# Ledger of designs, part 10: VH-VL binders against Uncharacterized protein mtre-1 (mtre-1)

Target 1, 142 residues: Uncharacterized protein mtre-1 (mtre-1), of Caenorhabditis elegans (q09347)
Amino acid sequence: YHQYRELKCSTPTNSIRGGPDRAECHLVLKAEELETGRPVPTGLGCWQEDHDGEEREYCDIVCPKSHTVFISYIDQGHRACFNFITYQVEKRNDEHVLWRSGKCLNSTVNYRIGCKFDDPFETQFKSDNEIFAHLRARARRV

## First folded at step 4 (VH-VL)

Design ga13 (framework fv_guselkumab)
Fold by ESMFold2-Fast, scan of step 4:
Structure ga13 (fold): chain C 142 residues (1-142), chain A 123 residues (1-123), chain B 111 residues (1-111)
Amino acid sequence: as target 1 above (142 residues)
Amino acid sequence: EVQLVQSGAEVKKPGESLKISCKGSGYSFTSHWIGWVRQMPGKGLEWMGIIYPGDSDTRYSPSFQGQVTISADKSISTAYLQWSSLKASDTAMYYCARLYYDSSGYFGTFDYWGQGTLVTVSS
Amino acid sequence: QSVLTQPPSVSGAPGQRVTISCTGSSSNIGAYYDVHWYQQLPGTAPKLLIYGNSNRPSGVPDRFSGSKSGTSASLAITGLQSEDEADYYCQSYDSKLSGYVFGGGTKLTVL
């Protein structure tokens, strides 16, 4: 059994430095054992925002609110970006958003994000942190 | 060769201020978080906080927020731990340690440690 | 008190196997945050012994191994030697506290 499905979301190179500010995401849903992988609009795309003095890039994640979001793979390009925590998915106004740290904004970032139907009777993980930790562990083995 | 060298032992009275240091060498000091860990006599290890010297981003343990100040001077590759007013309960060994993250960002381990600074606060 | 629970002491004879447990909760080890282990010889600073649940730094002998299951982790020491007498600490990250947490420590006595 394949417990998780994927979406691939990439940030355009140099979006923070005046390049395109749109993220491209391919959504693959678990629903009914069917592979549903289509490019979907990211809504507002990506934007810069300050968070407690830290510059961040936020990107809309198009994953229905009834689905659980998790990261199965990340590639931020430069090794220097991996010596501290630089990204996370969180909920904002019942929408899913991904942020990345300003310390790594000058590289192309590729995220493989899973969207799984969040059935209350079948959900093993109860928080985004539990899901992200699980997927980070799997991403290391990729 | 990665090395963290801490300042020498201190003997202080309650109410006095103190600043101890941790000097890094053998690696890019501005590219790694430095953590501070307390060990009270005969007790275990307690994480106090971390600082990223490249931008002075500092994060504290809830138990130490407002009790100490962590800072760094990247021009001399040195991190600091400071008390404005010492208490007898601050008597402990204080360690600095470098924090290592892997590509996942969740693999925070203290891979190199300073030798420790003994702080004694009495009478 | 300690967020991660370790037995306060463990003992064994030379050549034997000992294991030291580290029990957490759903906000740390149960959330798949890695577990790291440190060895503290008497009068010295802690030294990294195991990182990322089961990896050994250069210079750490194969006699030391780590494992993780559910909300707990274990450090195993085989072929116990007198030089292994030390305090051992587990460490992870806790999402509820948004910080690093250490176990209470285990004193290993050889003999």
Scores: ipSAE 0.000, ipTM 0.524, lowest interface PAE 15.2, mean pLDDT 72

Design ga14 (from g10 with heavy chain L99I T108P, light chain Y100W; framework fv_guselkumab)
Fold by ESMFold2-Fast, scan of step 4:
Structure ga14 (fold): chain C 142 residues (1-142), chain A 122 residues (1-122), chain B 111 residues (1-111)
Amino acid sequence: as target 1 above (142 residues)
Amino acid sequence: EVQLVQSGAEVKKPGESLKISCKGSGYSFTSHWIGWVRQMPGKGLEWMGIIYPGDSDTRYSPSFQGQVTISADKSISTAYLQWSSLKASDTAMYYCARIEYSGSYFGPFDYWGQGTLVTVSS
Amino acid sequence: QSVLTQPPSVSGAPGQRVTISCTGSSSNIGAYYDVHWYQQLPGTAPKLLIYGNSNRPSGVPDRFSGSKSGTSASLAITGLQSEDEADYYCQSYDSSLSGWVFGGGTKLTVL
C-alpha cells in the first residue's frame, strides 16, 4: 500500500535550484483519514548536523518505521521528487501547517507525501536513527 | 517547446583558447540548471559541471575544476563553456543539457543540445 | 571515472527481451538517489528514456521499463526492434563525490 497526504506549498514558482528558503505547506487530511484513522505521517524527527562549523537542526516528516518517505507531484503523477529538507509543524485553524526549508519545483502544483509498504529499496526500519540515516542520505547535506 | 541550441564545430591547436555556447528557448532559462557533459571519441558520458543562470551559481566535477570555466548570460538565455588553453585530450563532443535539480531532488538531464564537436590537433 | 557499472555490450534478436544492468554503491543508488536512463542513437545527442527509476517521458514506448533494487538498477527492453540499436546510459548522483555520475554505457546490438 501507499498512504498519501496532499501538500500545498507556498514556494517560489518554477524553482528547482533548492536552498534554505522557507516554504509554507499545508497538510491536507482526507475525509476517509479523519473518519477511519488510517495511517498518516503524524510526527517530525529532528537531528543536529554540522554546517560549516555551526550546529543546525533539521527536521523531516517521519513515516512509521516500516515505510519510506517520498514526495511527488500529484497533478503530474509521472514525476516524483524528494524535496523535503526540513519541516516544522505548526497548528493553524485545526490544520497542521508544515514549514519546509528548500524549494518546490513548481508552487502551482500540489505535492503528495506518502509512505510505501514493502519498499524493495528500503524495508523495515528498526529505529528512528535508521529513518534519519535514510533521509539524510537522500537529502545530501555537505 | 523546450530547446537547447549549441554553437558549431571547432577545430583548434593546442594552447588556443575557446568558448562554446548553449542557447535555451521555450522555458524560463533563469529558473533551471544547465549542465555540461563531455563525450570523448568512442567513449561514454562525463559530467563536467552545472550552472544556475539566475545567479551564476556554478559547481564543477572534481575532474574538471580548474580546467574549464562555465558561465551564463541570462539576458540572451545562453550558457558557455570555455578553455583558456586547449590540449589534444580535450578533443570530444560537448553537450549542454537542462537538469532538474533542487536541494534534495536530483532529477534527470531532461533536454539536451545537439552537441558541439571540438577537435584539438597538431 | 565511472562509478556506475554497466556491461559494455548486450545483444538480442528481434522480438526478444534484453536487460541492461547498472551497478552502483551505498553512496549513489544505495543512498536512494534516483536512476535515470538515456538512449543515444548513432550520431545523435542522448535522449531521456526513463526518469526517476521507472517513469517514461511522453513519447517513449512502454517496451522500455526501468527498475531498481538495492544498489543496482535495470533497464528492460521488450519486443526488440532494429531501431533500438543504440548506446544506453544510466545516471544518478553520488554523495561521496558530490556530483552527477553516468554509467560507462552499453551498446545494444539487434542481431
Scores: ipSAE 0.000, ipTM 0.525, lowest interface PAE 14.7, mean pLDDT 69

Design ga15 (framework fv_guselkumab)
Fold by ESMFold2-Fast, scan of step 4:
Formats: structure tokens, C-alpha cells, sequence
Structure ga15 (fold): chain C 142 residues (1-142), chain A 123 residues (1-123), chain B 111 residues (1-111)
């Protein structure tokens, strides 16, 4: 499980409040992961930028061509709650990214960010290293 | 019951001004966007703009920017669509509709619609 | 610059299945915006039929279903009935227009 409780993301300027505008979350992956003859998800990272004299954190999530970005709820000890057809995000307190579709009937929910592959991946990972290894393996298959 | 009730049909001449209304009931009017949609006779639906009644933040379709004015009076839960000078090409059915902004299940959808106001502009 | 494209008409017999397509572009459906569907019976206001690509509001029978793939979406109607005769519209959001967009509409005739 990877929890993004405090994940900071950028949304388009002048977006409609509660509207369909998306957010971008970016986590940097090592270039070595791209050298297997099949691309893996790239461009996940958060960085700091000067915005009107204040340092703010921005995030972008980047998926390989033909893959759908997802930011979704994950309940600990349960299945991922993913809708891999599309993603929608909500800006709450200007910093958080929340999934807007998909059903979770669990009482406790965490957020997961990634790219859609040929099938949904499991939510049982204990660390960032485990989830990236999993995504890398799936990207090689796709 | 959540509903939007629009003002009655209008028959006008080119150059006249007009203001039509859309009254919400059964929900928190101030906290939902209200959209306006035009349907020309025998044609499809065309989005004109939206307003957030809580602070009167208004957004227009590029095709309707400067052609109409959208406003709201939250004290009486009513949104308005106004023309300063009507044209024959404004003849259409006009719908107001609530945007489901506060729900992950209805997000970005127009979930509640008014019954429509027919506006006929002819000389 | 993008508009959602629907076939102008579709027809079927009672009990049959029909599918209505909604074709967009990279600035709307392809940009991960959800697709919603509306049913407009003759002489009435539109009614929300499908929201968020594939979800049904309370009271909409399971004969109606939605799907999305890439830059396109589809509405499927099974067990076609005479009361399904209506105009059907898809709707999404377009980032290049910074606004909501509707498809041109599809007239369903039950023969």
C-alpha cells in the first residue's frame, strides 16, 4: 500500500471549482528503468517552483502512450478501487488529489497513483520500491 | 424534491431586451453551479455558460461571451439569463440545469434540469 | 478544436440491442474527462441517463449502459422498447474550449 495523504498537485489555472479539471502528479523514476526494450511508467514526481514569490510544490504524473493515468482510493487490506477507463481528480485545500469515480465499500481509504496496464494491480505493497518494481514488471508485459 | 422551475414562454421582436429565470428548490442553491443550455428548433443541445450563485462566479462558452449575461440572486434561489438586444437567431428553447459538482457520482454531469423556456424572436 | 460526433439516427425493433457512439478527441474524452448521457423524450427536457461513463442514476433500468475507450464512448440499449424512442446526447468537457460540450444528438426510432 502506498498512501498519498498529503500529495500536492497542480491544477489548471482558472479551473471550475468542483469541475472536471484534472490534476497532475509527478514522481521521478530512474532512467535505468527505461532500458529494458519496453518502456515503464515515467515522470512521476513532485518538485518546488517559485510562484508569485512563494515556493509551491507541484506534481505531474506521466504514463506511457496508450495508458490511462489513475489516481484512486486504496483501502488497506482490500482490493484497489480503480476505474481504469479514465481518471478524475479533485483539488481540496488546493493541494490534494482525490479519485472521483470507482466504488469502494471499505471504511478506510488511501490514495494510489499510477498508470493503467492490461489488468488492475494489487494494493498489498509495503513500500515505494515494491510498487515501482510491480509497475516495471507490468510495463514489460504490455 | 429537488427541482428547477423556469419562467414562461416569451415572444419578442428583434432589438428588445429579455431576462428569463430559473428558480431552484429542495437543495442548497448557493453551493451548486447552474448552467444554461440552448436548443435551436430541431437542433441539438449547446452549452452557453454557468454561474456559481454563492459568489456569482460566471463562466461563458466562447460562442456566448458578450452575447448574453448570466446572473443569480441567491436570496431567492434564482438564476437569470439576459439579452440586451434580441436577434431572430436567438429563437430557441433555453434550459437551465444544475451541475453535480459536489458528488463523485454526478461530477461534471447536469443532474437536474428545468422544464425549459421557449423564446421566439420574430418581426 | 473539437466537437463530440454522434450518428444522427439509429433504429431497432422491440427486444433488439442498439448502440449509439460518441466520438471525441484528445482535448475532451481523450483528455480523461468523463462522458455523460442524456435522454430527451419528445416535448420534454433532457434527463440524465448515464453519468461518469458507466453509472446509472436511481430509476434508470439496467437495459441502459455506458462505456468509454480512448477518445470515444458508447451508449448501449438492450431489450429495446417503444418508450425508448427519444433523442440521446453525450456530453463531456473540452479543455481547448474551456467548457462543456454536447454531441450532436442521435434520434432513436423503435420500428
Amino acid sequence: as target 1 above (142 residues)
Amino acid sequence: EVQLVQSGAEVKKPGESLKISCKGSGYSFDSHWIGWVRQMPGKGLEWMGIIYPGDSDTRYSPSFQGQVTISADKSISTAYLQWSSLKASDTAMYYCARLGYSSSWYFGAFDIWGQGTLVTVSS
Amino acid sequence: QSVLTQPPSVSGAPGQRVTISCTGSSSNIGAYYDVHWYQQLPGTAPKLLIYGNSNRPSGVPDRFSGSKSGTSASLAITGLQSEDEADYYCQSYDSSLSGYVFGGGTKLTVL
Scores: ipSAE 0.007, ipTM 0.540, lowest interface PAE 9.5, mean pLDDT 68

Design ga16 (from g10 with heavy chain L99Q F106L T108W Y111P, light chain D34Y; framework fv_guselkumab)
Fold by ESMFold2-Fast, scan of step 4:
Structure ga16 (fold): chain C 142 residues (1-142), chain A 122 residues (1-122), chain B 111 residues (1-111)
Amino acid sequence: as target 1 above (142 residues)
Amino acid sequence: EVQLVQSGAEVKKPGESLKISCKGSGYSFTSHWIGWVRQMPGKGLEWMGIIYPGDSDTRYSPSFQGQVTISADKSISTAYLQWSSLKASDTAMYYCARQEYSGSYLGWFDPWGQGTLVTVSS
Amino acid sequence: QSVLTQPPSVSGAPGQRVTISCTGSSSNIGAYYYVHWYQQLPGTAPKLLIYGNSNRPSGVPDRFSGSKSGTSASLAITGLQSEDEADYYCQSYDSSLSGYVFGGGTKLTVL
């Protein structure tokens, strides 16, 4: 019950040297999504905020409010990003966001973001007998 | 001290070509963007474009793309703004300005050149 | 019309406070791009007054201050002096234009 979206965040060279380009995060489109011809967002809304004296970039994650978001892995060249120090996902005002800071803002990084449906069936029961009882109850509602 | 010095005033006729200059001194010319800004008589400031002299990476405002050419010669620390064919509507004061930054604060202009007045009339 | 909107004029008496607004949108100030302010005295080139929303360069008196809220920024001038009579411009970056944008300018008159 996991769905994954890849998010590639990069900082253009001229952004590092004070130019007009900004760091951007884009969804990595799958071949199937490209082939269907459906409109797919190519960018995510990102913004900068001060967080306790350090500038952070926040980017919206497209994942329902009721789901759990997690980072399954990151792919980076030189190690500029450190979990919980210069990047992480969090929930702000019931919205999911990715934040980055420090040298991680100036690095090309691929984030693999998991968007997990929190299934009561899988998380609520501690034995097979409880699972079967639940399935029988659900079947009666059909 | 850090300064930008622009070429002198120009009086031209429509259809003529023109190239004006902006010479930087007192800093590393190849490590800062140079922007160009137009101010028509009695009007406000309009950003035209910007160039990074170190590699000639150039960006234009959509309103000025194809209307002017921005270039730089790093051997003499000079940026240029050029027209192939002037129009009367090009009559304006033209400023060059160095783009400055500090940490996360990006994209302000300091210092500014003194300006080059371009008058285009028949 | 400019992408960043400023009132065309503002006036005040010596010693008073004036505020100059700079109204943007979600593609510039609302996207957290910084706002910078320039002062242009008659017959001169613009001069940096405020950078990064609220920072003063050396030599700019503390009578000048900048602030930002939502899609707008403001320049406040306290203790108005005759020397403050000038045009004031805000400047930011616009992601939809992929370029720098200036406000239309505000002429400050000291009465």
Scores: ipSAE 0.005, ipTM 0.541, lowest interface PAE 11.4, mean pLDDT 77

Design ga17 (from g10 with heavy chain E100P S102E G107P T108E, light chain S95R; framework fv_guselkumab)
Fold by ESMFold2-Fast, scan of step 4:
Structure ga17 (fold): chain C 142 residues (1-142), chain A 122 residues (1-122), chain B 111 residues (1-111)
Amino acid sequence: as target 1 above (142 residues)
Amino acid sequence: EVQLVQSGAEVKKPGESLKISCKGSGYSFTSHWIGWVRQMPGKGLEWMGIIYPGDSDTRYSPSFQGQVTISADKSISTAYLQWSSLKASDTAMYYCARLPYEGSYFPEFDYWGQGTLVTVSS
Amino acid sequence: QSVLTQPPSVSGAPGQRVTISCTGSSSNIGAYYDVHWYQQLPGTAPKLLIYGNSNRPSGVPDRFSGSKSGTSASLAITGLQSEDEADYYCQSYDRSLSGYVFGGGTKLTVL
């Protein structure tokens, strides 16, 4: 079965990877699955580095290696972010990351990020609920 | 039911080579990382490395890089831990253990093999 | 010693509560990596007891609970029973070592 969940992320303010003020995203569930309605922190935070002469901010997206990550939508007031130019997701060192650059760094943007199961015919793979319960638990501060 | 079954106990001499195995069943072998953990007699657990059988991506603890080789044969759902030349300090119980899903950040080890005792003495 | 510090032993009487600490640093527990706990009964392989700081796998009694604060984590066992006599290990990830790390283990004796 082809399954996925969407992450809706606010623009991060913390650029230190793994820090206490790490990036926060909504795990977007189907309406009938909403538990708390509160943003759940995701990933190990954000950091900045050079990419071919341009400063980018990278933020971890918690999604299994066998899954595909994609951006389905962004929500922004002014058009400061342009797909493939100032933001996108990619896989680096087996980690899924969101990067953003340019004027997109100075804008508050909600990113709707999908994480979809790779093999639809694997019946013994962990269920969506189990996988995303683990992701939410890892994102929480305790 | 998920099971990891390891090969039997080994008694070897220093300088000999050895390859021990861990066979997974009851789940998609190529979709989960397999880790190896050492426990020296009377001591605690030490992580050695992990392998993702789907693409043979292997990562070692710094303490074990170059000391052992981890590999997997996905056609028979089996992971391996190998030494080219054993030393007495390799005497330990060796466990294989599964990570619950492939790309998760820093997951737990959810199912464990029964262990393989390796004794290296002259 | 281990990167994660546990007391080498703890003891309690049947029916009592015992807690086992796991102390890390800013490169592991303090970096917000989850803490997991394993129970190793004499002569057996370790078994997952607590994952993701506070979650129990199916089949683990609610007498076992986990918590995390700052650079440390704790495993609490209430209603102590003789069959709880075992070694207990905490485990996390350390970014400076780029690897999984275990505590030194705690031997629980039920008196």
Scores: ipSAE 0.005, ipTM 0.526, lowest interface PAE 14.6, mean pLDDT 75

Design ga18 (from g10 with heavy chain Y101F F106W, light chain S98Y; framework fv_guselkumab)
Fold by ESMFold2-Fast, scan of step 4:
Order: C-alpha cells, then structure tokens, then sequence
Structure ga18 (fold): chain C 142 residues (1-142), chain A 122 residues (1-122), chain B 111 residues (1-111)
C-alpha cells in the first residue's frame, strides 16, 4: 500500500461505533508529464477486499475534460482505499472553483497501486497543465 | 424558487408508447443532473437513471437500461422519460428530482417533482 | 430487494425518540459515499430531510438528526409528533452499480 508524501489527511476526531469515519485527504493528483506536456496521474486506485481478503487495485471513474478527480483516503482497519471524489471545474474571478460532481459516474478508469505493477498509467480525463498546477497549489493549503 | 413540474396522470394499455415530462424552473437547468425515480404501488423508491441536460449525457440503472429512454430539451428546460412499449408492471408513480453536488457531499436529490401516476391495464 | 436495508416499520409514542437504521455494504456506505434521508408524507412526493450524513436543510427541525458509521447510517427523531407519520428513505451511491440506491423505506407510526 502506497503512502503519498504530499498527502494531507484529515480524519474526524470522534469515531462512532462500527469503525472510523471517513479520512478525507484532498490531494492534487501526482502526475508525470507525457511527451505532449499533458499531466497524467500515477499510482491511484482503490483496494477492494474480496471474500478472501484479496486486495483489488482498480477504480471505475472516467471524467470528461471539464472535470477532475481528488482522492480521499479511507482507512477501515485492514482495508484501505483512495476514494475518488470528482469535481466539476469552473473559472470564477480568475481562480478555478471546484464543485463536487457525479458527472464521472458510470465510467471506467483503471488506476493501479502496487509495488509489483509497473504498467503505464492510463486515464481518459484530459485536464490541462494549468488546472493541475492550480490543484497542486490548492492541495498545499492545510 | 426552484420547482420541478411534472405532466399529468396517464392511463394506458400494454404495448402502447408513453412519454412523460418534468419541467424545471428557478435554477440553471443545464447545470444540474435530473434523475427519475419509480415507486410502484405500496413499494419503495427505485432510481431509474439521470441526465445532464447541458450535453444530454445519460446514465441508467442496470435494472432500467434498455427498458426506458431518458432525454431532455434544454431550450424549454424539460426532461423526459419514455417507454416504447408499456407493460402492466410499469404501473407506478414516477418522480423526477434534481441531483445536487457540493464539495462537502456526494449527490443528493434536493428538489422533487410532484409525481406522475402511470396506470397500465387492459 | 433493496441494496440498502431499512426496517419496514418503526413506532413510538408522542414525545419519545425513535431511530431508523440504514444498512449498506462496502460498495456504498462502506465506501464513504454520503447518506441522505427523505421524508414522504402520505400522498406527497419525497422531501429532502437530511443531506451529507448529518446536515439539515433550512426549515427542517433540529429534532431530526443523522449519523453514519462503517457500512450503516441512522436517522434519529426526538420529541416525536403525529405530523412525523411518514415513510422515511435513506439514499446513497453504489460504486458496483455505478448509480444511486435507496433503502426499502421505513413506515413511522406515532401511537
């Protein structure tokens, strides 16, 4: 299970019976630049336990160009998942304003997290470098 | 004032086609998803699908994929739910509802239409 | 059957407290998708009662409250009144279905 260095997590201080509440880590996607200069998120996914406790490293999210994805870290004891929260991106007063959105629903993006997988990361959302630069700046606000 | 106003009750026979409507007002219709929810007599709520009127992006519940068609006409702020061939099992109250998102929560149906009763019998 | 499980009925006396449960799974509430609650008075459309697990829309009395833990959520109603007789539905999102899911509904009777 990967822990990202730039991740800032907030977890509710009061847990109710049945397990911890959501730990919310709003993070600018870690990205590498392709030859085209487009940022590509790397190493994101969800671990879903099956009946044998086997972890699965895929999330089914495809975002249109007008949207982006933040991750929320979920800790349920022996289960960990980056919960992907999708946002509609709009510009207001020369700043990107993010509205949580379900427009990325009913879509598939295969994100892989694991030290044993060196497959190239693929995504179908196409956020430009300016949006990722803004999201990087925002994620450093704590 | 946000309002969703639905078309009136329908009485149909099996095999007939039907198209019911949901007109939004008091908000930016093209910037919110509209959902359709079925409630069979004496039963609970079932989500059927959603449409984003700004680009007609439509998502269906697996149970309703291929059973109904959801569409919208953004020029008149109206969403539609359509059957090509009704069955007696389609007898139900049908609600439209606006789906709202924020940075603090995943989608909620914050405003609802009054409902359209569809009765299908021979 | 519904993806989210609610008791079919609950009852209480005026002034008492009742709690309505909503049990999900790892693909919905357990995946930290928010839970919302709707009140349906007899013969009317559903109305948003609680959103984002615990928030009240303007006009909803503070005797209605929501909570969430693990794969479950609860709606609590204190100071029960006859006007509270209604069906109550929880709603979340399910990642395995790529869609919105409702509980089966709970009929509240004020005795």
Amino acid sequence: as target 1 above (142 residues)
Amino acid sequence: EVQLVQSGAEVKKPGESLKISCKGSGYSFTSHWIGWVRQMPGKGLEWMGIIYPGDSDTRYSPSFQGQVTISADKSISTAYLQWSSLKASDTAMYYCARLEFSGSYWGTFDYWGQGTLVTVSS
Amino acid sequence: QSVLTQPPSVSGAPGQRVTISCTGSSSNIGAYYDVHWYQQLPGTAPKLLIYGNSNRPSGVPDRFSGSKSGTSASLAITGLQSEDEADYYCQSYDSSLYGYVFGGGTKLTVL
Scores: ipSAE 0.005, ipTM 0.529, lowest interface PAE 14.3, mean pLDDT 68

Design ga19 (framework fv_guselkumab)
Fold by ESMFold2-Fast, scan of step 4:
Structure ga19 (fold): chain C 142 residues (1-142), chain A 124 residues (1-124), chain B 111 residues (1-111)
Amino acid sequence: as target 1 above (142 residues)
Amino acid sequence: EVQLVQSGAEVKKPGESLKISCKGSGYSFTSHWIGWVRQMPGKGLEWMGIIYPGDSDTRYSPSFQGQVTISADKSISTAYLQWSSLKASDTAMYYCARHEYYGSGSYFGTLDYWGQGTLVTVSS
Amino acid sequence: QSVLTQPPSVSGAPGQRVTISCTGSSSNIGAYYDVHWYQQLPGTAPKLLIYENSNRPSGVPDRFSGSKSGTSASLAITGLQSEDEADYYCQSYDSSLSGYVFGGGTKLTVL
């Protein structure tokens, strides 16, 4: 629980995948943008792709409308470097938001990215402990 | 490049207030946690707490909760450690240090750059 | 006592190997939290020596190595040199305290 709350962005990267068909759009994120609390792009959760006979896991940015909680990065062929627990916010209806989580483990020694975690305003969970327990449990599925 | 510069030594009496500083340069100050570590004379290192200057999120060691206040002013890239009423037992060297996450499977950083230390002496 | 236990002192002659232990429990090292090591030369601030159990920052010679097993970690120094004379501290995270913890420190004397 304290593990996720204490993880802060230390070294931002600048390549994020977006678009309806997981298209070839690249977004640049900088430290100052993360610091200002501006919302980040919304993308898909984690997925697997074959690379030279090795399964790799890739993740996109996932953020709720009201809160930015976790950032994970995907580099569309530039560099792959994941070692984060991520989450995906899904709406059951306009008023209700549920959490899903994912974990990406595909990193190199030279690539460092931290994450910031804050409590979401609109969620089925009423406490930090419940949210973090959910993120831990679901991270193993993705 | 990365540097943390702390304020000078202090000599105080019990009951006095004190605020010491740690100024960061050569990196994005608001994108790294800054921690405070106490070293009593002839003793080892004790983690006191950390602050994320970008949003002032502050976490304390249970031993230091309520004993000190950690704050930061991001406009001048400076973190602070403050006592409302000093005690003789606060006599120690105080270090600030930048926390860094190297991107491994753990969620806890390490203290990669340290300030030079501020000696605080509290005596009657 | 510190939450992480280190021997208070260790000594060796130039060229020898010394090992400094760091013993924790199920709430810290045994819970798979990483161990980091710091070197404090006399009269100076600590400096990061080993991070994430076994990795060296740029500029740290390969004579220094770290390892972790079970509830303990070790720092090994081979080819001991006079400039290695310092205090060495291990550091991890403790879930029961919800905070970072240091070992008590080990004074290394080069004879």
Scores: ipSAE 0.000, ipTM 0.514, lowest interface PAE 15.1, mean pLDDT 66

Design ga20 (from g10 with heavy chain S31D S102R T108D; framework fv_guselkumab)
Fold by ESMFold2-Fast, scan of step 4:
Structure ga20 (fold): chain C 142 residues (1-142), chain A 122 residues (1-122), chain B 111 residues (1-111)
Amino acid sequence: as target 1 above (142 residues)
Amino acid sequence: EVQLVQSGAEVKKPGESLKISCKGSGYSFTDHWIGWVRQMPGKGLEWMGIIYPGDSDTRYSPSFQGQVTISADKSISTAYLQWSSLKASDTAMYYCARLEYRGSYFGDFDYWGQGTLVTVSS
Amino acid sequence: QSVLTQPPSVSGAPGQRVTISCTGSSSNIGAYYDVHWYQQLPGTAPKLLIYGNSNRPSGVPDRFSGSKSGTSASLAITGLQSEDEADYYCQSYDSSLSGYVFGGGTKLTVL
């Protein structure tokens, strides 16, 4: 779980619809993580962080409906959801496929509801160097 | 082992209602979309729609929107395809298939039911 | 009419190579949506034969291969056998229709 602690995220704000607004995370990836092509693990993993003197529980949520990754946390009894790009790599023949996450909706159950508004993305890469360059560019823009 | 088992053949008259089923086993039913595909006698495959059983989110082909209802009961791992009023033109083999989701809208249908033959005649 | 175009039939003798084409457009195959292939033996349900343009599921012989170029895809069958006689369908996703699309199907006859 310690690999998630380097996330740089905006703080969600509550919407008039009774949930946190969308927040954006900039996942800080190490060179080794980018190079191995497995910088974002799948599954439900949770950890705790101090956030401006407040303890929050973060969880890495995989959407089985879209296979996208959302990072969520509980703040004042509300589970916030973050949108970020999945950096998982799937090898097909001699090509690599990069998957990206969709958008997160506002509310306590956003990790499941957000799956409905997925923005699908798939691109094929010819080498690990192309994957590495793509992941570096995307990590800076999230 | 993943299996999709469909209900048996049906012989109906125009105007009758019908609900056919597709029961999944050997995998997490709520974590995969189930699609319905029509094959008219001697013709090719036509996608009708899909449902995500975990939240009952349904998407229809424009050609089938309003003609059929797709639903699922996750407590018994079963998806359904239903007609309120059958027509002779509904005579076809109907397949359910599991969508292996390799990203939004990129999925392949990796496991198929055996098919349900629906014959609508007077 | 189908959105993806396949030849209605193809034939070959045992041991030969046959190729089945699947022609799409900029809203489907040309938009980087993967092409998948299904085999339907007479009287049976379709079976996944190729997924993600060129990958074989476990149990599919390496005689079957898929490829994709531009707005088109192809299924190649080498060492043709009588048991390969079937209908073959390509399938992709179409962004303008917001849905899944199948080719019209190709009947393979082994002579």
Scores: ipSAE 0.006, ipTM 0.538, lowest interface PAE 10.7, mean pLDDT 69

